Miniprotein binders against Cell death abnormality protein 12 (ced-12). Designs and how they scored, part 3

Target 1, 147 residues: Cell death abnormality protein 12 (ced-12), of Caenorhabditis briggsae (a8xez1r348to494)
Amino acid sequence: SEIQKVLDIDSANENSEEDVEIWRTKLAEHRCGRLATVAMVLFGEKSPQDLRMLISENTMRIEGGKWQLIPMWMRCCDITAELFGLLPGRDELDRLISIIFSTDSPFPAVFSCIVHLFHRTWREMQAKGGEMDKVASFVLEQLRHVL

## First folded at step 24 (miniprotein)

Design c4 (from e4 with A20K L23M A26E)
Fold by OpenDDE base, fold request of step 26:
Structure c4 (fold): chain B 147 residues (1-147), chain A 91 residues (1-91)
Amino acid sequence: as target 1 above (147 residues)
Amino acid sequence: SPELRELRREIFELELEIFKLMMEAEKLGDPEELFEEIYRLYYELWYLYEELYWAERNGDPEEVIQELKDRLNELRSKIEQLKERLEELKS
């Protein structure tokens, strides 16, 4: 499954078994569903060098200043979904389906950009591990302002 | 350095503009395949920022600042061209 693939990507990191199972559940229950996991998998497959660089840099950060990959990806997916107008409502499912089944969907591409934007923002804010939501909110706000 | 701060600011602003263009292209259905070009520009800008970041981290940002500024200006020019193309598609 895509979920397992995502977990496998992050398996190199020293994550607790508890965290892994939490992430498994959260991925399965993510509002974007399979769209989220597909985007993550595609990022790993299509941008492996970028991913390696991101992880490497994060690993070198001081303790307390690190993000966690899967939580970061989930938030980036949320932001991406927001940009595509995937808001709760009557047309949410149809829009989601349309994106999922579109082979030419730009969603994964935009997702990849958001990942980098998040990473950059993390740097500039000198964010701490507990500030995942803060950074995500800041990113989203910046995008909302310009879009 | 004030100059470095300004450069970063410009990078961040341009990055947001690129996002705007990407979403506009998506809205139009990307009939002229502009999205891919815009996407490429985003990553060019990303790499530009990366160079700045690591130069600062390594303690030698002044050595690359002019080059990065020149590259940024080129990217800005390309973005403006894409904006024009998008406007033409809207009409």
Scores: ipSAE 0.688, ipTM 0.887, lowest interface PAE 0.7, mean pLDDT 89
Fold by ESMFold2, fold request of step 27:
Structure c4 (fold): chain B 147 residues (1-147), chain A 91 residues (1-91)
Amino acid sequence: as target 1 above (147 residues)
Amino acid sequence: SPELRELRREIFELELEIFKLMMEAEKLGDPEELFEEIYRLYYELWYLYEELYWAERNGDPEEVIQELKDRLNELRSKIEQLKERLEELKS
Protein backbone atom coordinates (compact mmCIF):
# COMPACT_ATOMS: atom_id res chain seq x y z
CA SER B 1 0.00 0.00 0.00
CA GLU B 2 1.13 3.59 -0.42
CA ILE B 3 1.07 4.11 3.37
CA GLN B 4 3.14 0.93 3.88
CA LYS B 5 5.88 2.34 1.61
CA VAL B 6 6.17 5.46 3.76
CA LEU B 7 6.13 3.39 6.96
CA ASP B 8 8.90 1.17 5.55
CA ILE B 9 11.10 4.29 5.28
CA ASP B 10 10.17 5.01 8.91
CA SER B 11 11.53 1.59 9.96
CA ALA B 12 13.50 3.16 12.84
CA ASN B 13 10.18 3.59 14.71
CA GLU B 14 9.64 -0.19 14.36
CA ASN B 15 5.96 -0.04 13.39
CA SER B 16 4.13 -3.35 13.76
CA GLU B 17 1.55 -4.69 11.29
CA GLU B 18 -1.13 -3.89 13.89
CA ASP B 19 0.11 -0.29 14.16
CA VAL B 20 0.02 0.08 10.37
CA GLU B 21 -3.64 -0.96 10.24
CA ILE B 22 -4.54 1.41 13.09
CA TRP B 23 -2.94 4.36 11.28
CA ARG B 24 -4.49 3.35 7.94
CA THR B 25 -7.92 3.42 9.59
CA LYS B 26 -7.30 6.78 11.26
CA LEU B 27 -6.11 8.28 7.97
CA ALA B 28 -9.15 6.95 6.11
CA GLU B 29 -11.50 8.66 8.60
CA HIS B 30 -9.58 11.95 8.94
CA ARG B 31 -10.99 14.78 6.80
CA CYS B 32 -7.59 15.26 5.12
CA GLY B 33 -6.55 11.61 5.26
CA ARG B 34 -6.56 11.05 1.48
CA LEU B 35 -4.72 14.31 0.83
CA ALA B 36 -2.17 13.49 3.53
CA THR B 37 -1.63 10.04 2.01
CA VAL B 38 -1.08 11.41 -1.50
CA ALA B 39 1.17 14.18 -0.20
CA MET B 40 3.23 11.71 1.85
CA VAL B 41 3.68 9.34 -1.08
CA LEU B 42 4.66 12.18 -3.43
CA PHE B 43 7.12 13.55 -0.88
CA GLY B 44 8.70 10.12 -0.50
CA GLU B 45 8.88 9.66 -4.28
CA LYS B 46 10.24 13.12 -5.16
CA SER B 47 12.49 13.68 -2.14
CA PRO B 48 13.34 10.30 -0.60
CA GLN B 49 16.65 11.54 0.81
CA ASP B 50 14.90 14.46 2.53
CA LEU B 51 12.36 12.09 4.09
CA ARG B 52 15.14 9.77 5.27
CA MET B 53 17.06 12.72 6.70
CA LEU B 54 14.03 13.93 8.68
CA ILE B 55 13.30 10.44 10.01
CA SER B 56 16.97 9.81 10.82
CA GLU B 57 17.27 13.07 12.78
CA ASN B 58 14.03 12.31 14.63
CA THR B 59 15.29 8.82 15.52
CA MET B 60 18.38 10.36 17.14
CA ARG B 61 16.32 12.57 19.46
CA ILE B 62 15.95 11.62 23.13
CA GLU B 63 13.26 9.16 24.13
CA GLY B 64 9.95 10.93 24.57
CA GLY B 65 11.10 13.82 22.38
CA LYS B 66 10.27 12.24 19.01
CA TRP B 67 7.33 12.97 16.75
CA GLN B 68 5.31 10.08 15.32
CA LEU B 69 5.27 10.20 11.53
CA ILE B 70 1.59 9.76 10.65
CA PRO B 71 0.16 12.07 13.35
CA MET B 72 2.72 14.71 12.41
CA TRP B 73 1.84 14.50 8.73
CA MET B 74 -1.89 14.65 9.47
CA ARG B 75 -1.32 17.89 11.41
CA CYS B 76 0.86 19.27 8.62
CA CYS B 77 -1.87 18.43 6.13
CA ASP B 78 -4.43 20.23 8.33
CA ILE B 79 -2.16 23.29 8.40
CA THR B 80 -1.65 23.16 4.63
CA ALA B 81 -5.38 22.79 4.00
CA GLU B 82 -6.04 25.89 6.11
CA LEU B 83 -3.53 27.90 4.04
CA PHE B 84 -5.49 26.94 0.91
CA GLY B 85 -8.82 27.81 2.55
CA LEU B 86 -10.04 24.23 2.62
CA LEU B 87 -12.86 23.82 5.16
CA PRO B 88 -14.60 20.65 6.30
CA GLY B 89 -17.89 19.62 4.71
CA ARG B 90 -19.37 19.06 1.25
CA ASP B 91 -17.88 22.20 -0.30
CA GLU B 92 -14.43 21.34 1.03
CA LEU B 93 -14.67 17.82 -0.38
CA ASP B 94 -15.48 19.16 -3.85
CA ARG B 95 -12.46 21.45 -3.68
CA LEU B 96 -10.19 18.62 -2.47
CA ILE B 97 -11.24 16.46 -5.42
CA SER B 98 -10.24 19.26 -7.80
CA ILE B 99 -6.86 19.67 -6.10
CA ILE B 100 -6.12 15.93 -6.19
CA PHE B 101 -6.83 15.78 -9.94
CA SER B 102 -4.60 18.75 -10.76
CA THR B 103 -1.18 17.66 -12.06
CA ASP B 104 0.28 21.10 -11.27
CA SER B 105 -1.32 21.43 -7.83
CA PRO B 106 0.82 23.40 -5.38
CA PHE B 107 -0.61 21.55 -2.35
CA PRO B 108 2.09 18.83 -2.18
CA ALA B 109 4.88 21.41 -2.51
CA VAL B 110 3.51 23.61 0.28
CA PHE B 111 2.89 20.50 2.38
CA SER B 112 6.53 19.46 1.99
CA CYS B 113 7.70 22.89 3.15
CA ILE B 114 5.39 22.72 6.16
CA VAL B 115 6.73 19.26 7.07
CA HIS B 116 10.26 20.70 7.10
CA LEU B 117 9.16 23.68 9.18
CA PHE B 118 7.27 21.44 11.63
CA HIS B 119 10.22 19.09 12.05
CA ARG B 120 12.59 21.95 12.87
CA THR B 121 10.06 23.73 15.09
CA TRP B 122 9.67 20.53 17.11
CA ARG B 123 13.44 20.57 17.77
CA GLU B 124 13.49 24.29 18.63
CA MET B 125 10.57 23.93 21.06
CA GLN B 126 12.13 20.79 22.61
CA ALA B 127 8.69 19.21 22.24
CA LYS B 128 7.64 15.92 23.81
CA GLY B 129 5.38 13.20 22.43
CA GLY B 130 2.20 14.65 23.94
CA GLU B 131 2.80 18.09 22.43
CA MET B 132 1.84 17.48 18.80
CA ASP B 133 -1.04 19.99 18.91
CA LYS B 134 1.10 22.59 20.71
CA VAL B 135 3.72 22.52 17.94
CA ALA B 136 1.03 22.51 15.24
CA SER B 137 -0.68 25.53 16.81
CA PHE B 138 2.60 27.44 16.98
CA VAL B 139 3.40 26.77 13.32
CA LEU B 140 -0.10 27.71 12.22
CA GLU B 141 -0.10 30.94 14.27
CA GLN B 142 3.27 31.98 12.82
CA LEU B 143 1.89 31.45 9.32
CA ARG B 144 -1.38 33.27 10.13
CA HIS B 145 0.62 36.27 11.35
CA VAL B 146 2.23 36.78 7.93
CA LEU B 147 -0.71 35.69 5.78
CA SER A 1 27.07 32.86 19.40
CA PRO A 2 24.49 35.65 19.66
CA GLU A 3 25.30 36.67 16.07
CA LEU A 4 24.59 33.20 14.66
CA ARG A 5 21.35 32.94 16.65
CA GLU A 6 20.20 36.28 15.24
CA LEU A 7 21.02 35.16 11.69
CA ARG A 8 18.95 31.99 12.19
CA ARG A 9 16.05 34.11 13.50
CA GLU A 10 16.30 36.29 10.38
CA ILE A 11 16.22 33.18 8.17
CA PHE A 12 13.09 31.95 9.97
CA GLU A 13 11.37 35.28 9.25
CA LEU A 14 12.35 35.01 5.58
CA GLU A 15 10.96 31.47 5.47
CA LEU A 16 7.59 32.77 6.69
CA GLU A 17 7.76 35.46 3.99
CA ILE A 18 8.33 32.72 1.41
CA PHE A 19 5.06 31.05 2.45
CA LYS A 20 3.33 34.40 1.91
CA LEU A 21 4.86 34.70 -1.57
CA MET A 22 3.92 31.12 -2.51
CA MET A 23 0.30 31.73 -1.55
CA GLU A 24 0.22 35.08 -3.38
CA ALA A 25 1.57 33.43 -6.53
CA GLU A 26 -1.08 30.71 -6.22
CA LYS A 27 -3.87 33.29 -5.80
CA LEU A 28 -2.76 34.98 -9.05
CA GLY A 29 -2.76 31.65 -10.92
CA ASP A 30 1.05 31.46 -10.90
CA PRO A 31 1.79 34.06 -13.58
CA GLU A 32 5.26 33.77 -15.15
CA GLU A 33 5.61 30.40 -13.34
CA LEU A 34 7.01 32.04 -10.19
CA PHE A 35 5.80 29.38 -7.74
CA GLU A 36 8.61 26.90 -8.45
CA GLU A 37 11.27 29.62 -8.10
CA ILE A 38 9.76 30.71 -4.75
CA TYR A 39 9.48 27.08 -3.59
CA ARG A 40 13.17 26.39 -4.25
CA LEU A 41 14.15 29.51 -2.26
CA TYR A 42 12.37 28.06 0.76
CA TYR A 43 14.66 25.01 0.71
CA GLU A 44 17.76 27.16 0.23
CA LEU A 45 16.78 29.10 3.36
CA TRP A 46 15.88 25.97 5.30
CA TYR A 47 19.23 24.33 4.58
CA LEU A 48 21.10 27.58 5.28
CA TYR A 49 19.43 27.65 8.71
CA GLU A 50 20.63 24.10 9.32
CA GLU A 51 24.17 24.92 8.15
CA LEU A 52 24.30 27.84 10.60
CA TYR A 53 22.90 25.64 13.37
CA TRP A 54 25.61 23.02 12.88
CA ALA A 55 28.36 25.59 12.30
CA GLU A 56 27.61 27.04 15.74
CA ARG A 57 27.60 23.62 17.43
CA ASN A 58 30.82 22.56 15.67
CA GLY A 59 32.68 25.82 16.25
CA ASP A 60 33.37 26.28 12.52
CA PRO A 61 35.95 28.92 11.48
CA GLU A 62 34.92 32.48 10.62
CA GLU A 63 35.52 32.02 6.87
CA VAL A 64 32.80 29.34 6.86
CA ILE A 65 30.46 31.68 8.75
CA GLN A 66 31.22 34.53 6.33
CA GLU A 67 30.37 32.34 3.33
CA LEU A 68 27.01 31.51 4.94
CA LYS A 69 26.37 35.23 5.56
CA ASP A 70 27.19 36.00 1.92
CA ARG A 71 24.72 33.32 0.81
CA LEU A 72 22.06 34.83 3.07
CA ASN A 73 22.61 38.26 1.49
CA GLU A 74 22.22 36.71 -1.96
CA LEU A 75 18.96 35.07 -0.91
CA ARG A 76 17.62 38.33 0.57
CA SER A 77 18.25 40.03 -2.76
CA LYS A 78 16.46 37.25 -4.67
CA ILE A 79 13.49 37.48 -2.31
CA GLU A 80 13.24 41.26 -2.77
CA GLN A 81 13.30 40.83 -6.55
CA LEU A 82 10.49 38.24 -6.33
CA LYS A 83 8.42 40.55 -4.14
CA GLU A 84 8.77 43.34 -6.71
CA ARG A 85 7.87 41.04 -9.63
CA LEU A 86 4.81 39.75 -7.78
CA GLU A 87 3.68 43.28 -6.82
CA GLU A 88 3.90 44.44 -10.44
CA LEU A 89 1.66 41.51 -11.49
CA LYS A 90 -0.96 42.45 -8.90
CA SER A 91 -1.49 45.90 -10.36
Scores: ipSAE 0.695, ipTM 0.887, lowest interface PAE 0.9, mean pLDDT 79
Fold by OpenDDE base, fold request of step 27:
Structure c4 (fold): chain B 147 residues (1-147), chain A 91 residues (1-91)
Amino acid sequence: as target 1 above (147 residues)
Amino acid sequence: SPELRELRREIFELELEIFKLMMEAEKLGDPEELFEEIYRLYYELWYLYEELYWAERNGDPEEVIQELKDRLNELRSKIEQLKERLEELKS
């Protein structure tokens, strides 16, 4: 499954079994469903060098100043979904389905941009591990001002 | 450095502008396949920022600042061209 692929991407990190299972559940229950996991997998497959660089830099950060990959990706998916006007709810199911099955969907591409924007914002804010929501909110707000 | 701060500001502003263009292209259905061009510009800007970031981290940002400014101006020019193309599609 795409969920397992995402987990495998992050397997190089020393995550607790508890965290992994939490992420598994959250990925499965994510409001974007398969759209989210597909975007994550595609990022890893299409931009492996970028991913390696992101992870490498994060690893070099001081303790307490690191993000966790999967939680970060989930938030980036949320931001991306917001930009596309995708909100949780029954009415958005058709839209999500259309995007998932469309080979021309720009969602994964925008997602990749958001990941980099999040990473950059993390740097500039000198963010700490507990500030992922703060960073995500800031990114979203910046985009809302322009869009 | 005031010059460095200004450069960073311009980079961030342009980044947001590119996002705007991406979403506009998406909204229009990207009939002219402009999205890919916009996407490429985003990553060109990303690489530009990365060069600045690491230059600052290595303690020698002044050595690259003029080059980065020139590249940024080129990107801005390309963005303006894309804006014009998008406006033509809207009208």
Scores: ipSAE 0.697, ipTM 0.890, lowest interface PAE 0.7, mean pLDDT 89
Fold by OpenDDE base, fold request of step 27:
Formats: C-alpha cells, sequence, structure tokens
Structure c4 (fold): chain B 147 residues (1-147), chain A 91 residues (1-91)
C-alpha cells in the first residue's frame, strides 16, 4: 500500500513502534487520503536526493530541534490541500476527486514545494520539535498573504 | 550583513510569488502547461537559497553574493515572463 511505502521511506530512522503505528493510522485517516500518501511517495521517488538532504540535515540538528518526517509531510499535505481549496464544506470531495483523477495533478508538485518551504522556515525560525504546528501555521500565513 | 539580509528577503519574496503563480496556473487549469515551468523556477530558486544557506554556514557568504544576485535577477525576469503569459491566458 501507499501507506506502507511511506513508512518504508522513513524506516531508516529510529522511530518507536508506537510512533510508526500512530503514523500509519493518521495516514490512513488523513483527509486527503491516497492523495497525501501518493504525494509523499512521489516525493521520495522523484526527489530522492532532496529527501536525503532533508533527512541528513535534520539528523544533524541538536536534540529537540528535529522534525519527524511523516508528521511534517502530513502537515505539508494539509497546507497543500488548503491552498487548493480542499476545505470542509466547500465541495471538498468533488475537488479532491478532480485532483486525484487528473492525469497531471499538480498536488504532488505543490506538496514538494511546501516541504521545502517548511524546511526553510524551520531553519529560519530555529524551530524546535514541539513547534511543528507553529511552523506550519507560519508557512500557511505567509502563503495566504500573497494568494 | 545588510546586503545578505536583503538578498535573503528578496529570495523569500520571490518564493511567495512563485507560489502565487503556481496557484494561478492551477486555477486556470494550466491549459498552456505553464505549471511545469513555474515548478522548475521554484527549484532553481530553492537551490539558489541552498547555496546561500551553506555559504553562510561555512562562513563565506560574501563570496557568493554577487553570483546569487545575478541569478536571482534572471529568475525574476523569467517569473515576469510567466506572469505575462498567465495574464494573457486570463484575458
Amino acid sequence: as target 1 above (147 residues)
Amino acid sequence: SPELRELRREIFELELEIFKLMMEAEKLGDPEELFEEIYRLYYELWYLYEELYWAERNGDPEEVIQELKDRLNELRSKIEQLKERLEELKS
């Protein structure tokens, strides 16, 4: 499954079994569903060097200053979805379907950009592990100002 | 360095502009397949930023400032061209 592929991508990290199971569940229940997991998988497949770079740099961060990959990816998906107007009550399902069945869906591409933006923002804010939501919110707000 | 700070600011501003273009292209359905071009520009900018970041981290940012400024100007030019193309599509 796509979920398993995502988990496999992060398998090199020493994650607890509990965390992995939590992520599995959250991925399965993510509002974007397969769209999210596909975007994550595609990022790993199409940008392996970038992914390695991101992970490597994160590994070098001081303790407490690291993000977790899958949680970060999920938040990036949320941001991406919001940019596409995939909000509850606004024909979310129809829009999601439209994106999923589009042969040239831009969602994975935008997602990849958001990942980099998140990473950059994490740097600039000197963010700590517990500030993932703060960073995500900041990223989203920056984008909202220009969109 | 004030110059470095300005460069960083310009990079971040341009990044947001690229996102705007991405979303505009998406809204239009990207009939002219401009999205890929915009996407490529994003990554060009990303790598530009990375070079700056690592130069600063390595303690030699001054050595790359002019080069990065030149590259940034080129990216701005490309972005403006894409903006024009998108505007034409809207009309």
Scores: ipSAE 0.693, ipTM 0.888, lowest interface PAE 0.7, mean pLDDT 89
Fold by ESMFold2, fold request of step 26:
Structure c4 (fold): chain B 147 residues (1-147), chain A 91 residues (1-91)
Amino acid sequence: as target 1 above (147 residues)
Amino acid sequence: SPELRELRREIFELELEIFKLMMEAEKLGDPEELFEEIYRLYYELWYLYEELYWAERNGDPEEVIQELKDRLNELRSKIEQLKERLEELKS
């Protein structure tokens, strides 16, 4: 399952059993469905060196100034979905089906770029653990400005 | 360094432009396989930003900084060429 693969990637961050079950539930309930978990798995499989580098740098940050991987990936997927016109709160099932079954879908590639941008923006803002939405809003607003 | 901060700000603005170009190529149906070319330029910019960031923190010599500036000039040229190619394909 893609959910279990995502959780296995994250297990290197030494989460509690309660955290793992919280993330499993949130991944299963994500509005983009399998598109989100497929994009996450592809990032971990196709860019493992980048993932290790991002996690290593994040670990060096002060306590309270670190992002958590799965929440960060979920917000990056939300940002990516907005670029493709998959707006929160709308019934986008037909569009999601079209993207999921497209053999040429660029969604995972854009997701990977957004993850890199998010990580760096977090560093530049000196964000704290409770500021995930603030960083995500900044990234999205910057992208909206040029689109 | 104010100079290095300005270079990093410029790279950030170019990265945002790359997202615009990626979405434009996707909307055109990815003619001439431009999407992957644009996608790879994003990572060249992102890593250049990181190299400048760490070079400043490490106090790297000016020769290293100059090589990074030269690479930025090459990327600016590549991005401008892609913008022209996309504009031609819209017409």
Scores: ipSAE 0.730, ipTM 0.901, lowest interface PAE 0.8, mean pLDDT 81

Design c7 (from e4 with A20R A26E K27S V64K)
Fold by ESMFold2, last read:
Structure c7 (fold): chain B 147 residues (1-147), chain A 91 residues (1-91)
Amino acid sequence: as target 1 above (147 residues)
Amino acid sequence: SPELRELRREIFELELEIFRLMLEAESLGDPEELFEEIYRLYYELWYLYEELYWAERNGDPEEKIQELKDRLNELRSKIEQLKERLEELKS
């Protein structure tokens, strides 16, 4: 249900209850899904106006040129996890969640920066709805060149 | 404008460098509370990029664009000072 709070902010994308359950299922199956869920909830609780700004800008983009929030955040979490060297399977990441978020961890801050970078890169690449992985690969490859 | 595109490209490269600096500060145990300072510079760069992007598209006057260029110079200086502080802390 915490996912629903984030989707309520994203309501300008006309999400239905069926869409919410589809995305809840996809998050549960994704190797970084629990980590992405926690990061999403923290972003929405800590920076709700920033989240609204990003969604508002996305809503004003041309139809077909918008990112979908949950897939975008899943990819941003994948990118963030890679920067921190978190490459193990889903169970290892779930164990690390309480460690990462029970301290003054940099993960949420870096995740927030990645979300902003992704949002802008999508616009600059003139990406379309089927190009989520293309944008994610570009962002990650650019980051790898400086690390 | 080719000039404004080059400035935005420079800001993008600085933003990427900020990720390296954030991770470096964390790996050192966040001495002098540097991580938060570096993190805030990322958003100053990100919003500066956005102001340049929209200034070009809105046809803003050259005085406004020069103001944004001056802010970029200030941010370059801040980033160089942070790099120096991080290098000193490695010693």
Scores: ipSAE 0.682, ipTM 0.889, lowest interface PAE 1.0, mean pLDDT 78
Fold by ESMFold2, last read:
Structure c7 (fold): chain B 147 residues (1-147), chain A 91 residues (1-91)
Amino acid sequence: as target 1 above (147 residues)
Amino acid sequence: SPELRELRREIFELELEIFRLMLEAESLGDPEELFEEIYRLYYELWYLYEELYWAERNGDPEEKIQELKDRLNELRSKIEQLKERLEELKS
């Protein structure tokens, strides 16, 4: 049900039913599984004013200079997972299971911070819609320099 | 201005350091419940960056800019104290 909550949150930005099924599939297949959608839901529920502020600023940008919420959140989950050692193509089943079932997991908190950093970095780079991976790479590179 | 850009760059570097501190606190089992304190410092820095960004673009008076600089000094001090607490707990 976290996937549906994420899709409901996203509906405030977009209203295409064709996009909904694409995002539902991508969310269900995300490497971090339910941890990703829980983190997304928690951000929207614990920080609704922050989410509205980020979306409002993004919506006011010129056409072509906006991120899409679901793809941006998924890349932020990817960045967060790399900070916790959950890398693509590697089976860290014990670590993933521990994070997924943790009742006090730090993953959602770090995810929320990454979303704020990503949003600002997007603005500072004057990124365009096709540059999601470029912004994500820059954010992760900066983080690697301090870790 | 070059000065305000340098301040924002410093805030950005401090924000990156906060991620390291959050992960460090978690790896230690969150002694003294430091993770929440570190997490909140990140948002204080992030919003301070935003206030400086918009204050410059809006041409806000120097008194406002100085207030933001004073807050940055407070945050620098909090972060240094936090680093010392974490370093002591590792030993």
Scores: ipSAE 0.745, ipTM 0.909, lowest interface PAE 0.8, mean pLDDT 81
Fold by OpenDDE base, last read:
Structure c7 (fold): chain B 147 residues (1-147), chain A 91 residues (1-91)
Amino acid sequence: as target 1 above (147 residues)
Amino acid sequence: SPELRELRREIFELELEIFRLMLEAESLGDPEELFEEIYRLYYELWYLYEELYWAERNGDPEEKIQELKDRLNELRSKIEQLKERLEELKS
């Protein structure tokens, strides 16, 4: 499954069994469903060098200043979904459904951009491990101003 | 430096605009496959931002900074061209 693939990507990190199961559940229950997990898998497969770079930089941060990959990815999916939901004439859910059934969905591409932006914003804000929502909100807010 | 901070700010603004352009292209169905070009521009901007960030942090020579400024100017031009193409598609 895509969920297991996502978990496997992050398996190199010293994650607790508890965290892994939490993420498994959250991935399964994510509002974007398979769209989210597919985007994550594709990021790992299509942009492996970028992912390695992001992880490497994050690893060098002091303890308490690191993001966790899967939580970060989930929030990036949320931001991506919100962006598509901001398109006029469609609510978020209907728009997401349309994207899910698209044969050439731009969601993974936009998602990849958001991941990079989130990572950089995390650095610029000198974010701490518990500030995922703060960073996500900032990114989303900035995007809303131009959409 | 204040100048480099402003450059990064500008790049950030351009990145945000690129997202708008991506969504517009998508909404139009991307009949001329502009999305891929827009997507590539985002990464060009992102890498440019990173290069500026690290160049400043590492104390790179002014020549390198100028090179990055020149690239920014080129990217500005490309963005404007893409905007024009998208407007044509809307017509």
Scores: ipSAE 0.706, ipTM 0.892, lowest interface PAE 0.6, mean pLDDT 89
Fold by OpenDDE base, fold request of step 27:
Structure c7 (fold): chain B 147 residues (1-147), chain A 91 residues (1-91)
Amino acid sequence: as target 1 above (147 residues)
Amino acid sequence: SPELRELRREIFELELEIFRLMLEAESLGDPEELFEEIYRLYYELWYLYEELYWAERNGDPEEKIQELKDRLNELRSKIEQLKERLEELKS
């Protein structure tokens, strides 16, 4: 499954079994469903050099100053979804996701851009591990100003 | 330096605008396949930002910084061209 592929991408990192299972569940329950996981997989497969670069820089950060890949990706998916008007609570959310997934969608491309933006913003904000939502909110807010 | 910080800010603003352009192209159906060009432009901006950031941090020579500034000017021009093309599609 795409979920397992995502987990495999992150397998090189020393994650606890508990965290892995939490992420598995959250990926499975993510509002964007397969659209999100496919975007993550595509990022890893189509931009492996970029991913390695991001991970490498993150690895060099001090303890407590690192993002976790899968949580970061999930939030980037949330941001991407909002840009496309895929907001939680909408009755047609599942339908919209299906439509976007079934067509030639720019979702993965936009997602990849947001991942890079998120990573850089993380650095600029000198973010800590527990500030994932803060960084995500900042990125989203900046985008809202121009959209 | 204040100058380099401002340059990075400008690039950031351009990057944000690129997202708008990407979504606009999508909404228009991207009949001219502009999205890919816009997408590539984003990464050129992103890499330029990174290069400026590290060049300053590493104390790279001014000649390198000037090259990056020149690239930024070229990218600005390209963005305007893309915007014009999108406007033509909207008309």
Scores: ipSAE 0.702, ipTM 0.891, lowest interface PAE 0.6, mean pLDDT 89
Fold by OpenDDE base, fold request of step 27:
Structure c7 (fold): chain B 147 residues (1-147), chain A 91 residues (1-91)
Amino acid sequence: as target 1 above (147 residues)
Amino acid sequence: SPELRELRREIFELELEIFRLMLEAESLGDPEELFEEIYRLYYELWYLYEELYWAERNGDPEEKIQELKDRLNELRSKIEQLKERLEELKS
């Protein structure tokens, strides 16, 4: 399954069995459903160099100042979904939704952009592990200013 | 430096605008396949931002900074061109 693929991508990191199962459940219940998991898988498979770069930088951070990959990805999916919902006009939104659920969905692409933006924002905010929502909120707020 | 911080701020603003352009392109059905071009521009900006960030931290020479500024100007031009194309599609 795509969920398992996501978990496998993160398997290189030391995670507790409890956390893994929590993430499995949250991934399965995520409001974006398969769009989320597909976006994550595609990021790992199509942009492995970028992923390695992000992880490498994150691993060099002090303990407590690191993001966790899957929680971060889930937040980025939420931001991505919200971003599409911020479009003005029902007609435009409907058309966009149709495209999102097509085979050539832009969701993974936008998701990838958000991941990089989130990571950079995390660095600049000198965020701690418990500030996932804070960083996500900031990123989303900045995006709302231009949409 | 204040200068480099300002440059990064400008790039960030352009990145945010790129998101709008991406969404607009998609909302129009991306009839001219603009999304891919816009998407590429995002990463060009992102990398430029990162290069400026690390250049400052590493104490890179002014010549390197100028090169990055020049790239920024080129990207601004490309963004304007894309915006014009999108406006034409909206009309």
Scores: ipSAE 0.699, ipTM 0.888, lowest interface PAE 0.6, mean pLDDT 88
Fold by ESMFold2, last read:
Parts: sequence; structure tokens; C-alpha cells
Structure c7 (fold): chain B 147 residues (1-147), chain A 91 residues (1-91)
Amino acid sequence: as target 1 above (147 residues)
Amino acid sequence: SPELRELRREIFELELEIFRLMLEAESLGDPEELFEEIYRLYYELWYLYEELYWAERNGDPEEKIQELKDRLNELRSKIEQLKERLEELKS
């Protein structure tokens, strides 16, 4: 259900059917599980004006210099999980369980901040399509420097 | 402008510090409900950065830029007070 809500949010971007199916699969397989899709849905529901602002600025960029929303959100979830110690691996469930069972989990709030930082970093780096991982690595490295 | 780029760099560094403070507040069990207060400061910094960015690109007058610098000074003070409150709560 959360996966379909995320895809519905992005449907305004007129994505190809092929991309949508790829993203559906990747959302279902994301290491953060439903925590990732819940964070994405909450961003769209609690910050719709910010979402529109970020998308509007992105659409004005030169062709080839735009991020794609769902891939960007997935990388932002990866960064957020890294900050909370939700590293990839079978034995990292203890940290994930702590975040999932929190009634006021900070994950969606930090995710929202990461999305804003990612969008701006993309612009500052003058990133091109295909450089999603490069931007994500830069953002994460900057954050690790202060943590 | 080198000056405006330096100001934006300083705001970026403060934003990174805010992430550290959010995580610290959470690790302490969010005493005095500081997490929400810290979270709001992040967006004040983020929007301030954006205002400086667009002010430079739009060629906004120096008076506008000075107002943004004054806001930055206010945010620096808020952040320092918040850091002191958080330090008092650490074991």
C-alpha cells in the first residue's frame, strides 16, 4: 500500500511504465523495508509544498541535469539509515527494530532533511543524470565528517 | 561573489551540525523535546541558504543581503544556546 502511494505521488512526473515497474521492485526490496516507503509518504503528505518546490526547480534544470524522484528518495533513505546505524547486513536488525518500534521515530524527519540537502547538493555539484551515487556519496561523507 | 559563497559554506556547515544535534537529542531520549526545536532550525538554515543563493543569482540589493546576514547571526546564537542546553543534559 505504501509502495503504491509512493508511485502515485511520482505519477505527476509522467514516468515510463518500464521505470515504474523497476522502481516498484526496488521499493519492495529496499533494505529499510516499509520504513523507507513510510518516510517517503510522510514527506509527500506533510510537506507537499516543499515537494512541489523541489520538483519545480528540478524541472527547470538543463536536460540531463535532473534527478529522478523515486531513485533520489531511495538513496536518501540509504543515507538516513546509515546515520542511524542501519547498515546493510543480516545482523543489523537490532538498530532497525529500535527505529521501527519507536512511536515517534525520527527517521522520517531526518529523511526529509536529507532530501532537501540532497537536492541542493545535486545543484551545487552540477550533477548529471547517472550521478545519483556520486552525489549520495558526497552527502554521506560530509555528514560522517561531523558525526 | 566570494563573500556570498563563504556565507553559504558557513550555513552548510551549520546544517551538518544540526544533523549531529538531532541525532544526539534522539540518543538521549529527546529530553525537553529538543528534537523538534533542532529540526525547525535545520529548515531555517536551509531556506536561508536558498535565499542567499537566489539573491546572488537575481542580483538583489545589498540591503536584502544584509537582512539575510542578520538572520544568520540570529540563527548562530540560537544554535549555540541549543548546544549548551544539550551539553548540560549529557552524561
Scores: ipSAE 0.746, ipTM 0.905, lowest interface PAE 0.8, mean pLDDT 82
Fold by ESMFold2, fold request of step 27:
Structure c7 (fold): chain B 147 residues (1-147), chain A 91 residues (1-91)
Amino acid sequence: as target 1 above (147 residues)
Amino acid sequence: SPELRELRREIFELELEIFRLMLEAESLGDPEELFEEIYRLYYELWYLYEELYWAERNGDPEEKIQELKDRLNELRSKIEQLKERLEELKS
């Protein structure tokens, strides 16, 4: 399952069994459905060096200044979904249909770019663990200004 | 350095433009398979930003910094050409 692959990627974070079960539930309930977990798995499979680099940089940050991988990835999926909801042309349903029926959906590619942007924005804002939504809002606001 | 900070700001603005170009290519049905080309430009910019960020902090020699500036000029040109191609495909 894609959920288990995501959890396996994150397993080195010393998560408790309670934390793992919380993340499993949240991944299963994410409104992007399997598109979100597929994007996360593809990031880990296609860009393993990037993932290690991002995690390594994050672990060197000061106490309280670190993002958690799965919550960060979930926010990046939310941002990615909002970008596709902003695509011009056809109505909202047609946009979602094109994503669903695409064999080579652009969602994982844009998600990967958003993850890199989010990580760097976190660093530049000197964000703390409780500021996930603040960073996400800033990233989305910047993107809305060019669209 | 104020100069290097301004270069990084410029790269950030170009990265945001890349997102617009990726979404625009997708909305047109990915004509000429431009999406992958645009997607890879994003990473070239992202890593260039990171190289400039660390070059400043490590005190890297001017020759290295000039190489990074030259890469930025190449990327600007590629992005402008992509913008023109996409505008022509909309017509």
Scores: ipSAE 0.682, ipTM 0.881, lowest interface PAE 1.0, mean pLDDT 79

